Miniprotein binders against BTB/POZ domain-containing protein 19 (BTBD19). Designs and how they scored, part 2

Target 1, 291 residues: BTB/POZ domain-containing protein 19 (BTBD19), of Homo sapiens (Human) (c9jj37)
Amino acid sequence: MEPLGLVVHGKAEPFSAALRSLVNNPRYSDVCFVVGQERQEVFAHRCLLACRCNFFQRLLGTEPGPGVPSPVVLSTVPTEAFLAVLEFLYTNSVKLYRHSVLEVLTAAVEYGLEELRELCLQFVVKVLDVDLVCEALQVAVTFGLGQLQERCVAFIEAHSQEALRTRGFLELSAAALLPLLRSDKLCVDEAELVRAARSWARVGAAVLERPVAEVAAPVVKELRLALLAPAELSALEEQNRQEPLIPVEQIVEAWKCHALRRGDEARGAPCRRRRGTLPREHHRFLDLSFK

## First folded at step 17 (miniprotein)

Design H3 (from H1 with Y21F E25Q)
Fold by OpenDDE base, fold request of step 20:
Structure H3 (fold): chain B 291 residues (1-291), chain A 81 residues (1-81)
Amino acid sequence: as target 1 above (291 residues)
Amino acid sequence: SKIVFIRIWAWRHSPERIIRFAWEQAREYAEEGYEVWIRIYGGTEEMLREILEALKELLEKAGLKVEVEIKDGTIYIEARE
């Protein structure tokens, strides 16, 4: 009979504390990272990185070649986020902060650290506010984080006016803005949404060095111009002549809705009210069914 | 092995700026004998293809062997001597 062994467990805290002492410690280190734009040297241990993370296993290889370990450069990774990743790899624990959690989340996705990713996602949802939500939405859309995306959209629906005035909103990609513009639950009037989209497109035009209309082209189709009053449409047309934002054909289609007194969902322009849509006289003729 | 890992967010910049930045970073380290790893996140499929093709051409002209992949809206590039 093979002797039956008993598995016994020591205290986790002293164990983790001892490993934490090795984070960025040159003692017994066999790899140095040069991290961020500031080129900060970060010391690590190949065996700990490789056993905990497949990305580092591939990056570091199996055998340190003969000689001084060549530096690994992470030129565009924030040092704080990288140190948080190391803390997690060494200790299975990490202190997360609101100001850096999205960078840690990004690193977790990038390095394939599923548990750290989940911890970051839980933390983001917990600390989500008007200033963070648009940046969180961008990260969610970029990495296909569907649950986070849904939470961000729902948060913006509840805090629409404030969220649309943030810097984070102005910095959204077209892909991240689209799910917002598709929402029937936005608590803003369509005239305000058009103004917000224009502001977004102006910022994008400056950053991308492209015309405002070109930047706006992917998203403007989601603006529900048929909800605007005739006077507002006329004002939009004049503004659009001075600064092209919306294709003329889309404005013409909104005028057809007024002329025909019919919101035809079949013609591609949604005439459905949003939660924040202010009532106008012509809305009595539009199919205003809330799905 | 000397490796440089470069992350780029594609949604913040024009394709031309992304290509330029990635190339400048890659060239600097390649000249020092580094293997170059590039990941570019976000953007449209068309934009990512444009960036990928341009970077591949630049890296190959520099004498590097280039492996490339587009997966789930992300560009993966590995370039070595």
Scores: ipSAE 0.679, ipTM 0.902, lowest interface PAE 0.5, mean pLDDT 90
Fold by ESMFold2, fold request of step 20:
Structure H3 (fold): chain B 291 residues (1-291), chain A 81 residues (1-81)
Amino acid sequence: as target 1 above (291 residues)
Amino acid sequence: SKIVFIRIWAWRHSPERIIRFAWEQAREYAEEGYEVWIRIYGGTEEMLREILEALKELLEKAGLKVEVEIKDGTIYIEARE
């Protein structure tokens, strides 16, 4: 029979502080990381990393190699984000900042740190603003983070004019842009949305070294050209000749809606208004729903 | 433990730049005896297949054993001697 015993606890803060003092501390360290594009050295302790993280257990192995230990290279994680990961692994706590939280979140996903990932997600939601939201949306789409994606889309719907003018918007992948263009809740007029999509495609064309029309192809069908007035469609046709963006067939379908005086939602050219759609006379023969 | 971990955002670079950068980094580290782990996030299916096929061929020509996977829009490459 085992004797009676009680679990008793010391104070958490001095314990956490002692472990935090080992973060990036060469004392007792048995592994060195070279992190980021600046190739900064970060000292760490294998036992803490391996017991807290299966990714590092696999990365580090069970024993240091013979001779001089070779550094482990993590070529793209910023030093600040990696130090935050170490802080969390050592102390089960971490200080998060708006400027670095998306990189910490990325590292948490890459290293399989589910609790850190959830803590970062909660923080991102709390600090979300116009200048962060598109980058956050991109991270959410890249890693399949559905709750964050929904919050980012809702934020952009509420701040549409501002968000569409940000650097982050212009740098979105096509996959991240699609949920925005599919939204009926965007507070922008379709004429402006077409201009925003062209700006986005121009940046993508430069980056990917491909024609604007090719970059836009995955998303361009989500532009609701039937909402444009005839003069606006005519201007779009002229602009399209100078810099192709939208397939001529899509423009033709919009003209057919005008000629037939009806919406044709079944033909893949959405006619549904968005919250920001400005009125045009021809909208009187499209199906309109007030909410 | 000789591993280098390389992350690349596919939507931020042309496929040719991604292939060149990843190949140059992987070759240099592999010459030092590192196992090379590459993760390429995002991009279209066509872009990812082009990148994967080119990198696999380059790495195998260099004599490396290459394991590849595409999962959830991400290329995973592990190359070792």
Scores: ipSAE 0.606, ipTM 0.866, lowest interface PAE 1.7, mean pLDDT 87
Fold by OpenDDE base, fold request of step 20:
Structure H3 (fold): chain B 291 residues (1-291), chain A 81 residues (1-81)
Amino acid sequence: as target 1 above (291 residues)
Amino acid sequence: SKIVFIRIWAWRHSPERIIRFAWEQAREYAEEGYEVWIRIYGGTEEMLREILEALKELLEKAGLKVEVEIKDGTIYIEARE
């Protein structure tokens, strides 16, 4: 009879505390990372990194050359986020903060740390606010984090006016803005949404060094111009002559909706009201999806 | 081996700026005998293709062997001597 062994467990806290003491500790360290723009030296242990993370296993290689361990440079990784990753790898625990969680999440995705990714996702959802939500949405769209994307969109739907006025909104990619502009549940009027899109496109034009209309081209189709009153459309046309944002053809399609007094979804122009759409006289002829 | 890892967010900059930044970072370390790893996140497929082609050409002209992949809106580059 093979001797029946019993698995017994020590206290997790002393074990974790001992390993935590090795985080960024040159003692017994056999690898040094140069991290961030400030080139901060971070000391680590190859065996711990390699056994916990395949990315580091590949990065560090199997054979420590006989010489001084060559530095690994992480030139664009924030040091705080990297230290949080190390804490998790060494201790299976991490202290997350609202100001840095998206960088930790990014690192977790980048390094293939599925458990840390999940912990970050749970934390982001818990601490989500108007200032964080657009940046969280950008991360979610970039990495295909569908649940986080849905939560961010839902949050923005509930806090639309405030969210559209944030710096984070102005810094969104076209890909991240699209799911917002497609939402029927946005609590803003279309005239306000057009203004927000213009502001977004202006910031993008400056950053990308491209014309405003070119930056806006991927997203402007989601603007529901048929919801605007004739006077608002005329004002938009005049503004668009001075500062091109929206293709003239799209404005013409909005005028056709007014002329035909029928908002048929079948004809390609979205005439659906949003939750925040202010009532206008001509809306009685549009398909009332939101009663 | 000496490795430099470079992460770039593509939606924050023009393709030209991304290419320049990535190349400046890569060149500095490549000249010192580092293997260069680049990940670029976000951007349109067209933008990513433009960036990838330009960086590949620059790294190859520097005498590096370059492996490249575009997957799920992300550029992966590994360049070695």
Scores: ipSAE 0.688, ipTM 0.904, lowest interface PAE 0.5, mean pLDDT 91
Fold by OpenDDE base, fold request of step 20:
Structure H3 (fold): chain B 291 residues (1-291), chain A 81 residues (1-81)
Amino acid sequence: as target 1 above (291 residues)
Amino acid sequence: SKIVFIRIWAWRHSPERIIRFAWEQAREYAEEGYEVWIRIYGGTEEMLREILEALKELLEKAGLKVEVEIKDGTIYIEARE
């Protein structure tokens, strides 16, 4: 009979503290990373990285030649986020901050660190505010983080006026903006959404080096122009002649809704109110889901 | 082995700018004998294909063997001598 062994546990805190002392410590280090645009040197231990992370196992799997260990360069990874990843790999714990958590989350996804990803997601939801939410939404959409995406959209629905005025909103991709523009629960009027979309498209046009109308094309279809009054549509047409944003056909379709005194959901012009839609005289003829 | 890992967010720049940036970063390290790993996140499938084809051509013209994949809206490139 093999002797029955009993698993016994020491204190976790002193153990983790000892390993934490090795993070970015050149002592006993056998690998150096050059991290970020500033090319900061970060020292690590190959055995710890390889046993804790498959990404690093593949990255480090080539036997170091007999010479000076060649640096591994992470040219576009923020150093703070990388150090947080190392802390987690060495100690199974990490100190997260609001200003850097999305970069740590990005690194966790990139390196396949599922537990760290989950910890980051929980933290983001806990510290979510108006200034963080659009950037969090962008990350969620980019990596297919459905629960985070849902939480970000819900937060923006509750804080729509403030969220649409943030820098983060202006920096959203079309893919990240689409879920917002599809929401019936946005607490903003459609005229304000058109203005916000125009501002977003202007920023995008400058960044992407493309015409405003081309940048807006994926998202403008989600604008519910039929909710605008005739005077507002006329003003939009004039603005659109000066600065093309919306296809003329979409404006014409909004005019048809006025002329026919009916909403036609089948033609892709949703006439449903949003939570923040201001009442107008012609809305009595539209199929409005929110009474 | 010398490896450089490059991450790029595709929604922040034009395809042309992304290609230029990725190539400038890759070339610098490739000339020093680094293996080049590139990940590009976000963008439309059409845009990602355009970027991928251009980068593949540039890296191959530089004499590198290039492995490429598009998965879940992400470009994966590994290039080596």
Scores: ipSAE 0.690, ipTM 0.904, lowest interface PAE 0.5, mean pLDDT 91
Fold by ESMFold2, fold request of step 20:
Structure H3 (fold): chain B 291 residues (1-291), chain A 81 residues (1-81)
Amino acid sequence: as target 1 above (291 residues)
Amino acid sequence: SKIVFIRIWAWRHSPERIIRFAWEQAREYAEEGYEVWIRIYGGTEEMLREILEALKELLEKAGLKVEVEIKDGTIYIEARE
């Protein structure tokens, strides 16, 4: 006969609070991290990190080296985000803040912490606003976070004019900008979208040290120039002469639409209106399907 | 073992600046006896290949054993003695 036993549980909060007291606490600490550009020292405990996280298991190894252990350097994670990761590893709980959640999410992805990643994703969605959404979109595209990407795109579609004017928009990678430019639901007129793309490319040209046209090349075909009026196309050609952005071939195709006085179903997206497209006289002969 | 972990966002810098920064950081830490782990996120296949080839050559000429991988738009580099 087997002895009878029952699993019983103590209260979770006092247990969690006790473990939280060890976060960044030199008592019993057997590893020190130097984190971020500020190079802040953070004390930690190998057993709690390694048993909960394969990344730290690999990073720390099974045994300390001989003598006093050297600090482990994590050169780019901000201290606040790293402390949040430790809190989660120690207590299975963490308080998240809007100002730091994207960095905590980044760390969760980098360290392979699936549950923390999911918790951060849920929080980002809850606190999403015009000033955060482009940075969140960039994180989503960088790490392939499809649900967050969908929510960010939908948010930008609903708040298009405001979102396109943010610093976060100007700092998007080409890969993150593409889903926006492909959207039929964007609430912005094509003339304004061309201006936004030029502003985006100017910022990218400065940081990448590349010509504006080269920065814009991956995305520029998504601009729907056939929707522009002839006067707007002419102004675009003048702007293109002074600061090239759009290949001449793309402008030529837009002029063909006007010259032939017809739309072209075979051309696909370049003639499709967006939710924010303002009417022009020539739109009446584009013969596109609308929904 | 001494380890330094370095993250770089590829879309925010020219390839030349990424190579220079990663090399300078890796050289400085390797001189202090660190094993160097580098992840470079986001970039075109051509850009990432250019960066990886240059960094691998520099690190190997510095006498380090280099393990490299490109996956899902990310370069993973681990350099040790």
Scores: ipSAE 0.677, ipTM 0.896, lowest interface PAE 1.4, mean pLDDT 88

Design H3 (from H1 with Y21F E25Q)
Fold by ESMFold2, fold request of step 20:
Structure H3 (fold): chain B 291 residues (1-291), chain A 81 residues (1-81)
Amino acid sequence: as target 1 above (291 residues)
Amino acid sequence: SKIVFIRIWAWRHSPERIIRFAWEQAREYAEEGYEVWIRIYGGTEEMLREILEALKELLEKAGLKVEVEIKDGTIYIEARE
């Protein structure tokens, strides 16, 4: 039996090129966006946006307002990222760049563009490096992107020394820093990690206009002070008096591990080593059970 | 009708600075007839509730109808005539 009709296809590239020509074309558009802090005008087509994106369908509605259309303001999305979103909506394809992909990913999440989000995630993983990974981790934590978060944490675990020295590390939220500090696979010694946490908290204190100790409070329990030698704990106590970072009770619990010559994670003095933990004389007793 | 969409990263600013910035931006757009959509991402629950309460009060004092929600560490605010 012969089908009553046959679906045939034209060439994809000329079709995409024609639709691409409509992106940001003021002579053919029926909606204007004002995007970013620079307030750049971007021209677009309501029918394409609404058909391809439920966020824009709700934002634009089905009926234009009376009179001359007023611009839609997207005050914080960068123009480059918004144009990438439009290119994807119009042509079902987009060129991604390392310098802008996290902003395109952010826009994809905000606008509910699931396929673009997944394409951006794949690209971020491919271009991940020491200078990008902390910003990517922050985006992953902010939007609950578990697979990206796991890949970023694994990357930082493998490149710990370099990653902790980046500006991106210092700019992490407390929520983004927590999974790093909880990791047993971090290749950094605890003495250095305490210094990194203090640097992080100082930057946060300036940004949030809050004391260093208040900024550090959500994360400070994850520092494993029992791994520090007595001289290191003594130096930490002096630094803590000059610039409080760690509650004195936490330091006291670490001293108890030395005095009792054993560790006890249940008592709030965690002593589990990390991959980067340098050996100290007292470490030979931290795993011993007294009973 | 007219809509302005404003995104703010809560971990990058003090609550007081977020409140002032969002209020000033929202006031200017609301005076021109815009419905104001604000999303504030990140931050502690305590900080987000402080920000939400202050912004709701300011927007309502300006005569706007305000819908608010906190979901998954994000404040959603819609303010209209």
Scores: ipSAE 0.610, ipTM 0.865, lowest interface PAE 1.6, mean pLDDT 88

## First folded at step 22 (miniprotein; from Q1 with R12K E46D)

Design Q4
Fold by ESMFold2, look of step 26:
Structure Q4 (fold): chain B 291 residues (1-291), chain A 81 residues (1-81)
Amino acid sequence: as target 1 above (291 residues)
Amino acid sequence: SKIVFIRIWAWKHSPERIIAWAWEQAREYAEEGYEIWIRIYGGSPDMLREILEALKELLEKAGLKVEVEIKDGTIYIEARE
C-alpha cells in the first residue's frame, strides 16, 4: 500500500498574473529580442523560454554570452505576434485576435509549439470570413496544415464570387491556388474563373518579376476550357495574343471538343462542370463521366 | 552566442531578390559575430535548390560553417563561425 500524498493547488489567477507581468519586462531579463521590420526591442527570460520551447532552447543555449549582450534578431515576426507567443509560454494562456492570429499561428509552427498551433487553428476556424480566408489558405498550404486547408477551401467554395475578388486571392502562391482550381464545387463560371486567373497572374508577374505566362504555367491546366462557348474561346485567343496566359495547345484541345462533339477522357483535359458553371448548348455532349 | 533569425516567403519575391537580400543580411550580421539562421518557405523545388546552392556557396566563401536542409518545401540554413 502506497502512502497518501495529495497534489494541492494555489489560485491560478494570481500565479498567471505574476508571470504575465514578466512579459516584455526588463526586470530580471537576460535576453533582448529585436523583432520585426520595425526592430522593436522585447525583453524576455531565458529560463522560461528554454524550458517551454525547444526552438528557443536551441536558439539561446544554456548560458548568456560574455561581454555586452547583443540582441537576438527575429527579422519579420510582428511584435504583437511575438508578445502573444511569450504570453503563452509564460502563462500557458493567450488572448487571440482576428487581426493577428495568422501571425501567431505562423510563429507557433516555426517555434514548434504544438499546443499553441492547435489553439490558433481552432480560433482561425471560428473567425474565418471572406476577407481572411485566402490568407489562411496560404498559411495552411505553406505549413501543410491539412485541416485548415480543407476548411478554407470549403469556405471559398461556399463564397466563391466574393473570395475570388479579394486582395488575398490575388496574392496566393501557385501551390495555394491549385486546390481551388481543381474544385468541382466552386460557384464561379469558367469564363469568370479565367479572368480571375489572369488577374492573379498579373499580380504574380509583378511580384516575381516573371512573365505572366510563366507565372500561370503551374495552374493553367486546371482551367476547364472545354466548358467555354466558341465565342468565349475566340475572345480568349484575342486576349492571349495581347497578353499570353494559356498555351495554344490547351485552347486547341477545347476547340477539338466542339468539332468532335464529345468530351474525350483520352485527351486528359477536364470537362466536368463546377457548381457555378453556367449552361451552354455544347455541354450536352461533354457531360460524360471522367475515367 | 548572438543569433539572427531570418524568415523569407519565397512566393513573394524573385529568386534573385531572395538571394541578394538574404546574403546582404547574413554578411552584415556575420561580420558582427552573429550565427545566421535562415528559413525560406514555399517556392518550387527547382527554385529552392537554386536559392540554397547560391546562399550556401556565398556563406562558405565568407568562411562560415554551413548546415543546410530542404524539408517539406522549406530551406533551413544555419551558418556559424
Scores: ipSAE 0.711, ipTM 0.903, lowest interface PAE 1.3, mean pLDDT 88
Fold by OpenDDE base, look of step 26:
Structure Q4 (fold): chain B 291 residues (1-291), chain A 81 residues (1-81)
Amino acid sequence: as target 1 above (291 residues)
Amino acid sequence: SKIVFIRIWAWKHSPERIIAWAWEQAREYAEEGYEIWIRIYGGSPDMLREILEALKELLEKAGLKVEVEIKDGTIYIEARE
């Protein structure tokens, strides 16, 4: 009978503390990263990186050449986020901060660090606020983080007025904005959503160097123009002539809803109220599904 | 080997700007003998294709061997001598 060995465990804290002392330590280091726009040198240990992360295993290869460790440049990675990744790789622990967690999350996704990703996701949800939520939503949509996306949308539904006024909202991709505009639970009136979408599209137009209407084209279909009063539609038409945002056909479809007094027959435009939709006279003819 | 890793957010800039910037960065490091790794996140499939094709062509014209992959809305480029 081979003697059954017993697995025994030492204290985790001293072990982690010892490894933490190697984070960004040139001692025994055999790789140097040049990180961020400031090109900060960060020292690491190939064996630790390679055994903990497949991305680094591939990046660093098998044999350190006999010479000076060739620099690995991470030109677009914030140094703080990279140091957090190293801390996690070395110690299986990390100190997360609200101001940098999305960068750490991004790095975790990028490097395939599933446990760190999960820790970041839990932290983001815990510290989620109006200033962070749109950026978190963008990250969630970009990386297909469905649970985080749902949490962000739900948060924005509860804080719609404030969220739509943030810089983060203006910086959303069309793909990230779409889930918001599809929500029946947004606590804003449709006239305000149109204004927010216009502001978003203007920022996008400047950044993408494309016409406002082109930038808006993916998302404007989600605007429920049938919820607007005739006077508001007329005002929108006039504004749209001066600054094209919405296809004329979509405005015409909203007018058809008014003429037909039936929301259901407008095959294309959702006539459902949002939670924040202000009551208008013609809404009596629209599906009131959201009590 | 010397490696540079470049992350790009595709929704923050026009395709033309992304291509220009990525190429400028890649060229500089390639001239120094770096292997170039580029990841581009976000953007529409059409935009990603446009960026990928343009960058691939530029990197190949520079004499680099280029490997490319599009997975889950992300572009992966690796270029080396």
Scores: ipSAE 0.717, ipTM 0.907, lowest interface PAE 0.6, mean pLDDT 91

## First folded at step 23 (miniprotein)

Design R1 (from Q4 with F5Y)
Fold by ESMFold2, look of step 26:
Structure R1 (fold): chain B 291 residues (1-291), chain A 81 residues (1-81)
Amino acid sequence: as target 1 above (291 residues)
Amino acid sequence: SKIVYIRIWAWKHSPERIIAWAWEQAREYAEEGYEIWIRIYGGSPDMLREILEALKELLEKAGLKVEVEIKDGTIYIEARE
C-alpha cells in the first residue's frame, strides 16, 4: 500500500520576512520598473510577479529578452503604491496607509488583484473621513465598486455641508457627482446645492477648457429648482445672465410650478424635498399633483 | 519585455491635451521599440470616442498595429510594431 504523507509547515513570519527583503532589491533581480511621474527605478523578480499576477504574467512574458533588458515603464502609479503591490505579491501581506490606500486600490483593480482590492476596500471604509470621501467615491464610480460607492454616498449624506466644500468634491467627474445630486438624503438646501454645482462646474470648465454650461449639462437637470423661492429663482436668472449654468427652459419650468401651484410630475423633473431642504411658503402645494 | 503602461484620468484634462500628450509619449517609446499600453478612465461616451478615434489614427499612421476597445467607460489601447 502506498505510504501516506503529511503536509507540515514552517514558521510563516521568517518566510515572509525573507521574501520581503527582496522587495525593490537588486539582488537576483531580473526586471526593473520605472514608475510614476518621478520615474523612480524599482527592482523586482519576474517569477514572483508572474506566478502571483496574471497582469504581470502577460506584461513580462515567459522568457527574458536578449541582452540588457529595457525597463518596464509604469507612467503614473506612485512609487509608494507600487511598492505596496510588490509587498503583497511577495509576502501575501501589506501595510496600508490612509494617504496611499486609494492608489493601492487603483493598482489592485488595474492589475486584477482581487484579494488586495478587497483588503484595500475594507481599509478605505475604516479610515473614511470628510477629506477622503469624494476621492474614494470617484475611485468607486470609475471602477464600478458598488459597495464602496454606497458607503461613500451615505457618508456624504451624513456630512453634506462639509463634503461639498472639499477639493475632492470640486474635482469629481460628472458621473461621480450624479449619485449625490439624485439623493433625497443630502443635508443641504437647494440654494446651497446650486452654488456648489456652480463651483464644481467652474473647476471643471478650467480643467476641461470648456464653458461652464457645457460642463454642467450632464448634471444640471438633477437640481430641483422648483424648491427655490421666487426671489431665489430671480437671483439665479441674474447669475445665469452673467455666467450661464442652467438652461433657460429648466428655470422656466420652475416658474411654471410656482404659477400653477402644483408639482411638476408631468415633466419628470424631481420636486421632492431633501433632508436639508429649508421650508419655503410655496412648499405647501408642491406635492399636490402626486397625491 | 519592452512595455510602457500609460494611465490617464479623462475628467482631469481636455480631450485635446489627452490626445497630444498620449501621442507624444507613444511616439517616443515606439521609436525605442516599446509596445504601448494605454488606459484612459472616465469621461463622457462622446469624449472617449473622440479620443480613441484620434489616437488610433495617429498610432496607425505611425505604422503600429493597434488594438482598441472601450469597456465600462475606459479606453484600452495596445499598439505594437
Scores: ipSAE 0.719, ipTM 0.907, lowest interface PAE 1.2, mean pLDDT 89
Fold by OpenDDE base, look of step 23:
Structure R1 (fold): chain B 291 residues (1-291), chain A 81 residues (1-81)
Amino acid sequence: as target 1 above (291 residues)
Amino acid sequence: SKIVYIRIWAWKHSPERIIAWAWEQAREYAEEGYEIWIRIYGGSPDMLREILEALKELLEKAGLKVEVEIKDGTIYIEARE
């Protein structure tokens, strides 16, 4: 009879606590990271990083030559986020905070840490608020995190007025803004959305060193100018002469909708109301199917 | 081996600024004998191509061997002596 072995388990907590004591500990460390803009030294253990993460296995895979372990510089990674990653790698646990979770999520995606990514996603959804949601949306769009993107859009639909006034909104990429501008469920009037888009484009113009109209070009097509009253369109035209934002052709198409008294869905500007669209007299002539 | 890892958010800067900043950082560390790893996230396919071509040329002119990959709208660059 082959001797039957029995698997027995020790307590998880003392085991994790012992490994946690090695996080950023130079004792028995064989690698040093220089992390963040402050160039903070962070000590780690190659064997633990390599066995838990393929990214670090590739990064550290060259046998340490007989010399002093060469530093690995992570110049653009926040130190707090990197320490959270180490905590998870060493202990299979991490303390997440609202102010740093998106940086931890970004690091988890970069390093291929699927379990940590999932934990971060669950936490982000739980702590999502008006100040975090636009930055979370940007991360979701950048990394193709579809479920998080849907949750962020839905949150902004419910808190549209407040979300559009945040700094995070002004810092969105065009790719992240497009899903918002396509939503029929935004709780804002189109005149306010045009103002928000202008503010967004002004910030982008300064950062990208490009004209406002060029920065706005990818997104302005999603503005539903046909929902504006004639007086509002005239005011928009005058403002657009002073500060170009919207192509003249798109304004002309909005005027055609007024003249024809038909929302021609086929040829251009969506005439569908948003949830927050304020009623105007000409809306009775637009096929305003709110789905 | 000494390695520097650089992350860049492409939507926050012009292509020209991204190229200039990435090159400045890469050059400084290359002179110190570092292997250079660059990841660039976001941007249009055309912008990413422009950035990649420019950075590759600059790194190769500096005498580095450059490996490049574009995957899912992300640029991956590894450069070493």
Scores: ipSAE 0.650, ipTM 0.883, lowest interface PAE 0.6, mean pLDDT 91

